# Miniprotein binders against tRNA-specific 2-thiouridylase MnmA (mnmA): the designs that were tried, part 9

Target 1, 344 residues: tRNA-specific 2-thiouridylase MnmA (mnmA), of Desulfotalea psychrophila (q6aiz6)
Amino acid sequence: MIKNITGIAMSGGVDSTATAILQKQKGPVLGFFMKLNQPDYETQRDRVSQIAQKLDIKLEIIDLTEEFQEYVLKYFSASYFKGLTPNPCIICNKEIKFGLFQQAILRQGVERIATGHYAQIHKTAAGYQLHKGVDPHKDQSYFLSRLSQEQLAHSIFPLGGMHKGAIYDLVEAHGFHDFRGTESQDVCFLEQDNVVDFLEQTAEFSASSGNIVMNDGKILGKHKGLHRYTVGQRRGLGISYPVPLYVINLDVKNNNVIVGENEQLFHKTMAISDIHWISQPEREDLLHASVHIRSTHKGAQASVILKENNRASVIFDEPQRAITPGQFATIYKDTQVLGSGVIL

## First folded at step 22 (miniprotein)

Design z30 (from z25 with E49R)
Fold by OpenDDE base, last read:
Structure z30 (fold): chain B 344 residues (1-344), chain A 108 residues (1-108)
Amino acid sequence: as target 1 above (344 residues)
Amino acid sequence: SPAEEIKERIDRLAEELRELAEKGDIERLLDALEELIRALDELAREADRLGSYELAREIRFLAELLRWLVDYMRRLANQGDYERVNRFLEFIVYLLRIIVEFKDRIRE
């Protein structure tokens, strides 16, 4: 290991640029850009190259196109085929960004990778803890809830203690004035809004039309494939009803989109599986914690009953809206990310 | 009505369970929980019949959770781990409140 070199994950965005600046101030750095067969790869590459040049950072490109296809796209597609609404960003972070990409960087002799994520890593005697970023509007800890201790050990989040405004000020002080007003590069390689389009572009994706139904089986219309609908969705249903209707469930078996009133979206109960613990909870069977059911969710207090095989039952103190199968539930103790599971 | 009869049964069981939890009578509590689970299964069916499908789903969830808890607590009791058993007594009382709440939302 070349001691004291930090790898910088550079994406051309303000956050990665700020990260590069901050880490360069601390010591020697090497820049890395990930190729994932993004449609605008060349433009992004050029932008990153310009930033790296301006910062006097040597830039290396790591091609993970095939790996991205395998670990993200296939799983993403499979989830939609099962009527699940996945969070590909969590998978991408786990398998690609802090997985293969980090490993590739570490193999080059750097000790750690720095990224522009708004989260904090605290090293303790018990291991590495993942905490929320201090900016509640920019906190990205949810997306990192599947990282291993090893991944955390080799990660640096320089922005975790900063607010977004301070990031702009920082990059501007270093001559980067064009980041304001630019849509922050989505932390996710897959823009949530483009997930449907992305799926449809995959050659293996076939959608079948089916019925939009009420819980009682009343048919209200037709859907254009289950992948186009998510629990809580109101738009794009193409149905007429006296009151607003929302997608309340996806019935894959019958290829139905089940719709209902807003009240039907609220539940106190949730099941989760495939729990990954960043930090093992103190209690093995029952804990009270804040649970986030999606990336935009502010968290809700809940009782979490830990079961066998990395499963849990969750009972929220207050009903939560649009608990979505396939999304990740992230369990927090205060600012600390304990772990996450897949919502069933 | 069938629903009302079930609701009354649940009310009685909930009261009994609260008392048993307070007394720490684990064996009787577990037996009473098993009865409650059966009542919840019936209640969920009635909720479905009445068109309260989402409520029925949550009731079934609670029934399944209670089944798991009964088994878990029984194992703990058999192991003599009453500390862990006792931790769930408070939680059971909490669940009972939720059950009663859900029960009260079922209307004919």
Scores: ipSAE 0.862, ipTM 0.952, lowest interface PAE 0.5, mean pLDDT 91
Fold by ESMFold2, fold request of step 23:
Structure z30 (fold): chain B 344 residues (1-344), chain A 108 residues (1-108)
Amino acid sequence: as target 1 above (344 residues)
Amino acid sequence: SPAEEIKERIDRLAEELRELAEKGDIERLLDALEELIRALDELAREADRLGSYELAREIRFLAELLRWLVDYMRRLANQGDYERVNRFLEFIVYLLRIIVEFKDRIRE
């Protein structure tokens, strides 16, 4: 049995393939693919197996289907019944990819696990820091903002210092020509439609219809369950009105989807709770930092007032559109991820 | 009108608070903040009455934040931590600009 093997998280995409190539050049590797409730599991497995075979990497499958279903039911059901819009990728990274999956890999005697994430881990005397990937269009640090020090200590992100173009060049140089120019390089397993459909098929999940209303109480239509709607949404409301209307709030108490005009989506103020620090600010109760309210958000400068019980009040320098309860606000200082909290 | 009376009161309080902040008169500044908080609660009710529901929610957020800050800054002052008190003083001046901006958005 070879000691000091590096584990490779393989998913069948260009990024995981490049990761496998780079790590095999550095020493012995063992590939790992996780089985969840993927809609196209057999197709993805076949693809990963072909890549592993071509690279001469032994591939092991870790079946986490039951554990994933348990986490999805618990997290998403609780979120939706509270009128919160959950963030599947952040929770999957924390609990599944770097949680159960990482733990299973480590139990096989593997010391560290490499994944194809575009983010950087910097080891310092004070601990591990998480930083943005150098490619600003591919940076995934937002989705990793809940990782613990232990999870970071066991992780390697070989792509964090690279740009996507170089990744395509690398895999093509090793005989993989199918990635460039395809319509889709990454399939979003946890997209909203898939999660909603999955939850509705589960006997333990239920939701009730209700009204689509304006703030003044005017009823404009019916909704098919609060879990189908997101703050900022315009499409799929099934209502008629002279001007465009957007979901501005999910009212659990009255089981209403509240709609309004685009201007009502802009806010300077935001509360967050359940803050997790990767790198806790020392003796500071007032920060000025860049805050991202979702993965596609460019980031906005804000004053962050740290309160008791891992809570904060956030005041943006400029109004932000569609601040969404249940999503995560990630706090950055320059390129460094300090931590994240749940938007209230 | 009720809304205009409240807005004028907030303008007077904001000017008083800026002057107290410049002088560093923390005790009087905190007392004036409590008056501003009451005015903000009234303004939020008027914003609701006028149909500015999201603005009313943000005004309530700021009133609650100021309540927390008043209590927190008094605790810091009692502990002698005037460096932190002064840092939050600057932040309160910043919040006053936001409050005046929100106030100006309320129209009958």
Scores: ipSAE 0.865, ipTM 0.956, lowest interface PAE 0.5, mean pLDDT 89
Fold by OpenDDE base, fold request of step 23:
Structure z30 (fold): chain B 344 residues (1-344), chain A 108 residues (1-108)
Amino acid sequence: as target 1 above (344 residues)
Amino acid sequence: SPAEEIKERIDRLAEELRELAEKGDIERLLDALEELIRALDELAREADRLGSYELAREIRFLAELLRWLVDYMRRLANQGDYERVNRFLEFIVYLLRIIVEFKDRIRE
């Protein structure tokens, strides 16, 4: 094993470019680009190639198109058809980016992969800890909440201790001036804006019209398939009501979209399952922690009651808006990611 | 009203449970929790009747959690793990505040 080579996950974005620059300064590197059948694959590939050339980094392409379809896209579509709202980025990171992609890189004799994620890995006597990035606006630790100890052991996050502004300054100092004003999509390869279109193109798609209803069963209109709606959604309902209505639940059994007022979106209670621990808490039955219910959620203090079979009950100190089945609840102690579960 | 009667019963049970928790009387506390669970089931039905469906759902959630806790705490006590039992006593007192809050949100 050539212990001294770092693999760089290169995507053509500012974050991966900065990562490449920083790691190259530390030692020998190899660049890797992941092919996932991105809509703009050719353009992205060319961009990555140009960046690699400018940085004098050897670039290899790893094709994981089929694996991405199997592990991420099937999960994505199947979730919506069950009335769940998936988080494909978490799955992609677990199964693809830090899974098969990392494994492919490691098989080449590379010891670790560096990515442009805004998170931190702390090595301790008890194992590897995952922590938030220091930039609260760019923290991506939520998306990494399903990584194993082994995956963390072979990962480097050079940007985790930096703010986004410093990243721009860094890449500009190395002659990359075209990144300002662009957002790095390095976390997810799925365009969220095309969810409905994507789902309707799947072989499993069968739209069934149903009712939009209040909790009392009052029919307000018709929906064009449950896959078009998520908890907290206001737009696209096509109903008229004296006050703003939101999707508060999806009733798959009855094929109903349940709508209600904004106040009906707030709950103190939540159940989670399929908990994965990055760091198992010392108290195995009850903890008080910050719980994030989506990627954009700032976290809310809660009591977490750990149950059998990787399940937990969560009681928030304050009501939380639009707790969405299928999303991930990530449990934090301060900056440390303890683990995550699927919201029921 | 049936709802008010249930609410009053919950208030009494909550006070009793606080006292039992302070005294550390686990057996009586578990019995009282079982009564509270029954009251919560009834309260959830009343919430549904009154059109407070989301509140009813949360009340049912708490009832189910308490059912689990009763069983778990009983197992812990049988194992002699009173440290864990005591931690959950404090948590139960916290839950009682939430239950009272939910109860007070039910209006006829």
Scores: ipSAE 0.878, ipTM 0.957, lowest interface PAE 0.5, mean pLDDT 92
Fold by OpenDDE base, last read:
Structure z30 (fold): chain B 344 residues (1-344), chain A 108 residues (1-108)
Amino acid sequence: as target 1 above (344 residues)
Amino acid sequence: SPAEEIKERIDRLAEELRELAEKGDIERLLDALEELIRALDELAREADRLGSYELAREIRFLAELLRWLVDYMRRLANQGDYERVNRFLEFIVYLLRIIVEFKDRIRE
């Protein structure tokens, strides 16, 4: 083991650049860039190379294109075709970024990797805890909710204790002035704006048109495949109605998009499966916790009834809008990420 | 109306269940919960009939959760784990409030 070297996951963004700067101040570092199916790979590679050169960091490129296809893109496509809304970022972090990518770096004798994620790792006698970043607007702990203890043991999040403003100041002090106004794309390798186009180009694409209906079966129009719609969606329905309508459910069996009013999107009840625990709670049957039902959700207080086979029933204190099958529900105790499950 | 009769039955059962929870009579409480589950199944059907499909779905969810809880609590009681049983009793009382809220939202 080359003692005292930290691997830096470099993406060319402000967060990874700041991470590189901070870790270089602490000791020797090696830079790593992940090649995937990025449409702008060459541009990103060149940017990362320039940053690495400016920081005097040796850069290595790790190609995980095939693995990304297998673990992330297949999951992504298959989910939509089943009427589920996936979270590819959570899967990518688990399987690729902190999975195969981390393993490749560790095999080179590096002890830990540093990333620009806004989250915190606390080492305790019982193991590693994952916590929210201190910046509530930049917290990325939700996306890390499927990491193992081993993955956490080999990770460093230097930005977890910092605010975004301080990050800009830091990189500017080191001569990087072009990051302001740019959003960090470090969370997801998929362009969400092109989801439909991506899906329709897949070999598995066979989606057929069907009916847009109310809950009572009244037909309001036709849809162009279930993969184009998600719970809570209002845009792109192509229907006229006296009040705003939203997608409230996808009926895969009948190939129907069910629409309704905004009030019909609110529920207190939720089922989750395939629960992964970062930190298993002491009381394994009933938990009162904050539950986030999507990456942008602020969390809502709920009772979580833990069942057999990594399943749970969730009862929210207050109704939640657009609970979406296929998304991840992440369970928090204060700032601590306990675990996550797939919403059914 | 059939819906009103079911609602009244649920109100009576909810009151009985609160009393049983306070007394700690687990056996009678579990029996009463089974009756409540049947009433909730009927209520969900009425909600569907009346066009309250999302509410019906949530009522069915609660009925299934209660079925699971009855079985789980029975196992806990048989094991002598009354601490856990008591925690779930408190939770059932909480669920009863939600059930009543859902019941009151069903309108003919």
Scores: ipSAE 0.878, ipTM 0.957, lowest interface PAE 0.5, mean pLDDT 92

Design z30 (from z25 with E49R)
Fold by OpenDDE base, fold request of step 23:
Structure z30 (fold): chain B 344 residues (1-344), chain A 108 residues (1-108)
Amino acid sequence: as target 1 above (344 residues)
Amino acid sequence: SPAEEIKERIDRLAEELRELAEKGDIERLLDALEELIRALDELAREADRLGSYELAREIRFLAELLRWLVDYMRRLANQGDYERVNRFLEFIVYLLRIIVEFKDRIRE
């Protein structure tokens, strides 16, 4: 084991570049690039190689294409057939980026991996805590809410205490001037639109057309497969109605897309299952916390009733829009990520 | 109307439950909660009848949560864990406000 080497997850974005710069200042580093089935792999690889060369960092490419495909296919298949809207990014972080990729890096003799995530790890006597990044506009702690204590123990987030503006200044000071105006690609490339295309390309996925209906059973049109729709969606319905209609539910049993008015999207109640705790609340079966119901959600105050078998009931103080089965609910105490569960 | 009768019953039960929670009479409170659960089940059916399907869903959710809470609080009481029981009493009072809010949204 080469003592005191930090692995750098390099993606070619501004955040990973800044991470590389900061960690190189602290000690010896090795660069690692993850090869997946990303459509722009060659372009990304070349960019990462150039950055690594400029920083005098040895770069190794780790190919996880097959593993990624297997995990994503299994997850998507399990989700869509149940009418659940998946969050591939949270699974990718858990299983791939901080899973197989981290393990591959650690096998090279490095102690920890540094990534460009805007989150913070606090080491305590009770274990590792995950906290929000200090930049509220760039906080990525939601995507890391499924990490284990072991994964956290081998991770470093150098950007967690920084604002995005300071990151641009840092990379520019080191001769990288082409990042301004570009968003970091460090977020999973599997955007929702790409997920639909990905599923349809899988041989095992057969989408069946069905009805778009109101709650009273009135048929308004036809849908092109449940996988193309999510709760809160308005676009692409192809229906005519006197008022705006939104997808309010997916009925897998009857293969129906249920639509309704915007008011029907607001709920105070939510159930979650398969809760993973980063920091389990001590002796609390009832807690008041901030709950995020998707990556773009600002969080809402709620009562969380902890039940058996890693389940909970959630009562929001105020109604929340488009609570979506299959998405992850992340539970926060102040800046601390306590854990996350799958919305039912 | 059937809906109005159920709503009035829920109002009476909510008042009774607040008083019982304040007095700390756990056994009577649990019995009254069981009555409230039955009233909520009926209210959810009326909400469905009136076309308020999403509201009915939330009412059913609350009824199921209360069923779980009744069982859990009974176990806690039997274990002598009155600290936890008291925390849930406060929470029940909070839930009663939500129940009344949902009840008041049901209109014929």
Scores: ipSAE 0.868, ipTM 0.955, lowest interface PAE 0.5, mean pLDDT 91
Fold by ESMFold2, last read:
Structure z30 (fold): chain B 344 residues (1-344), chain A 108 residues (1-108)
Amino acid sequence: as target 1 above (344 residues)
Amino acid sequence: SPAEEIKERIDRLAEELRELAEKGDIERLLDALEELIRALDELAREADRLGSYELAREIRFLAELLRWLVDYMRRLANQGDYERVNRFLEFIVYLLRIIVEFKDRIRE
């Protein structure tokens, strides 16, 4: 049994490297690298191995390629079949990074796993709380809003109390000078376009062409599959019109992409389902809270009416642009993540 | 015009509902909410006829939320949970403001 050893999720980026440095200063560590469908797996593996060697950290590779492919195909296909825009990062964190990957590490007898996420875990008498990272430009708490109490209990986020600049300073002080000054860092493996392209290469995924229409039924062009379009999108429509048009809705029933002017993207009302609470509200009642409808959203004050079957109606104080079915709405009280639900 | 008649009905109901909420007359308030819900359904159809499709969808959302609230508040009242009933009365007054804002956005 590997008692008192901290597992380190290593990915070859500056954040995971800083995490490894910080945790090794506190005690014995084991490094773990997750193999998925990374576009340049061999290059990433070699980079992670080199970092682990330089830090004198034993590295294990956990191959989850088949599990990731099966889950991604199921989740994304089901979402696109329903005209929903899925969120790959949220489900990967819940099911893969803190699911299968965490479980594999725990089975080796490691009790806690550190990752380079910019978020904070606070243990209280009532359980574990998830809070925003202190760097507002790097905060990742939105993407962790589906984690369970058990998943949080096994997790350490050493970077949550730090700003990105301090992370660069830390790794440079330990001999890693390759990260600063690069316009690109850490490959964004789970971008929507990358996942869609991957899914289209499988034999089981298919999509039907259809019309691009205005709400009144006027046909403006053809689309090559609803899964290629996102609410709020303007570019890539392949249509000609005197004013800018945006995707307003994906109409699965008629297989239409509905477009309209920017003003039609603003709504005060939103329904959510499948709510997961990290911290259950003390009263099942009416909440007034900050709600984020995507990771880049600044957050907006809203009334949240809790209904049966883990559903809620959300009324924003001010209209919000491009509320997107299939994405997640994350409910915050100050810096604390209370939970999240799927936008309907 | 049909739109003007529906808007006038909603204005009268909103005033009546504010008064009933202040008095705490729960049963009459719930009856008036049922009438408001019917007026909102009519308003949503009028918004559709005028090409305001996104507004119509939001008006239907509010009508369905009010239907849920009526049922929920009846359950709370039957349980004697008047602290929670009063909290939702305040929220209904807030929703009336939103309803009036949406009503005013419907233009012939």
Scores: ipSAE 0.855, ipTM 0.952, lowest interface PAE 0.6, mean pLDDT 88
Fold by ESMFold2, fold request of step 23:
Structure z30 (fold): chain B 344 residues (1-344), chain A 108 residues (1-108)
Amino acid sequence: as target 1 above (344 residues)
Amino acid sequence: SPAEEIKERIDRLAEELRELAEKGDIERLLDALEELIRALDELAREADRLGSYELAREIRFLAELLRWLVDYMRRLANQGDYERVNRFLEFIVYLLRIIVEFKDRIRE
């Protein structure tokens, strides 16, 4: 019998542990843990090692610290320099987890890697499709919208057809009783607001203070660098005003944070660029689709006008709050991810 | 008032464009769209003067999209691709509703 070895992305959380259990039931596995700039690397390494040992899985550590710093730092710095708000988790998935990490695993002779993502991969005659996970509260397909056909071909998402409760039941049945009722450890560490702190601690990053202003030019306070603010933000402004104010725009030219009332955050129109298609629509210049402008967005029906150079104009049926340049707009048809583009 | 004159002109153009779309008179429809684009540019300047900066930005977005659509639909018509021309005619009627909604939000 030909032996198929599956790589397992292990991170010490309940989802990666459940993934390891499920895949080991199907055949031989090798575990892989990536070293980046995790805040508590030694603690996480020890925890992953203990899980791998309990499951009788050989574990290899892949050190990507230098590559992470050079590649991800350049992306974040360039984005913030332009007044854009980058998306760490989409880029981490595309460039790190399914990029550098997946390639390192493939070089070991392992042909497929399983991760604990709540999303589904469907192989069809036309290629690989990415679909939402079955659990609507845990679906992670938004974060995977930049993956290539080749990256999907090497990937397995065993949790995509399961609900989170079943995941806890599975790991508990295999002797792991410490996960229920705690925060998941499988979340990308770049989401802990440490991206800002990471950038400020590098010698190459520099930002200037400036003014917080209203549309009419009234100065309300000072900001601590444009990179610390995002469209839609209310907290952390350090200003006083009779009604609630929100970040409306980041003005790089004048080094100003522009604030205004909540109503000024709503827009029907959006331009996107650098579109990547997982499943390119054939012979369509105009799509009617659900578009998600961030991971927590419930999605909104929109007309998507496909233009030259991987650009599109998007007209939402209803106004959307806090459309944020630099984030990603992900285009869905029902449960299928068609692709995504960068919000302009 | 300048804003009310522009808004009245947009209402007249929107009705004319709906009629031209029903009749399928693509040449006249595209000419009327160019007039609407000019009216939208004027409306966006008025929205800026009144402090409606975000609405002005969206009105300019629609004007630029209509410019692209005029050029694109001329190419489709010259190629004889009437299925796509009709699809975009329906989309333009939809855009007219949005334009009227934006126009109505401008208040002195």
Scores: ipSAE 0.856, ipTM 0.953, lowest interface PAE 0.5, mean pLDDT 88
Fold by ESMFold2, last read:
Structure z30 (fold): chain B 344 residues (1-344), chain A 108 residues (1-108)
Amino acid sequence: as target 1 above (344 residues)
Amino acid sequence: SPAEEIKERIDRLAEELRELAEKGDIERLLDALEELIRALDELAREADRLGSYELAREIRFLAELLRWLVDYMRRLANQGDYERVNRFLEFIVYLLRIIVEFKDRIRE
């Protein structure tokens, strides 16, 4: 008799279902579903419950809606006050999914929690390493770059060594035949539009209109609040101009959205702050690494100059498009995530 | 013109800095870098005047990075860590190429 129960983060999608199947084959499991502000919570809850029942897994629901709402208001409001574009999925993983949710699960007496993330955890003599998932189209390591050593130590990512097609085959072999034709249920529901709409509905959030301007000061229109605009954005500007224009910068001091042509979005230089290391370079002060400036970025080689107070200056080998303050730059050595910092 | 005078000064400093880096003359190299930093500040103001706002911002970034590097390399030299100082000499030569490229993009 061994009391080594593994927690399973279940969300009703194919990835979490495959995770549950794989972990139940290895030993006793308990299923956990977190309640946040999911738009279709009752549908998702019912789906997760049905999956857990079919797999003979006891399911517990952990309600974190109040904590999640406080996180959204604080993080997003502070970011927008500074003219930054926040990254909800990175922070939610750090603070909610692998933070409050993980801690609540561990208090149930389990040793580790398995999730359906496409990333790999490697234990070495120096600690835990985070690596890209083997399926390059599904890799989620970018979103996990803020996790601590303790958070990684309590985590299992069974899908990290697998491809998405094999996941569909696995769940179908276990009686789940409807996933292949449906959208994933395991994605972060915090899209910028959803968060912006939520914040504007609260009485505590306020923003003022202002001007949409060229760098030379020419006024082209009005904006509906800086928080509704992102560097690199072309649509939704409500302006007319002979060539396409893009948001170049959010000017908090003057309450202006600055626009310009696509060529003005390309830069070789980037400053980052608040660096968190999963695997800290050994007293390195100048390194050459692959840096990703968002999840969809293909990664670019750069010189990274490590400064005091968890800051760095980054010089890309080639100009990069739409470097966005408030997003995260994730530093990779080959497949390994070294860490990430906030783009300034 | 003001922009061409600044650009010629930067070209002379870049050549001097390459020679000093090759010789390993750290003290003179750091002094020449401080002169380059002042020229970059002037070039950034001229880039703003000419409407090259994004380029001016990147030139200022490089000037601030060089300012930090001068202070850092002096600390390394005072500690006797000349292996790191030499690695940063190579990086300085790389930055000079970027600086010259940015300078050449400024046109009256």
Scores: ipSAE 0.862, ipTM 0.955, lowest interface PAE 0.5, mean pLDDT 89

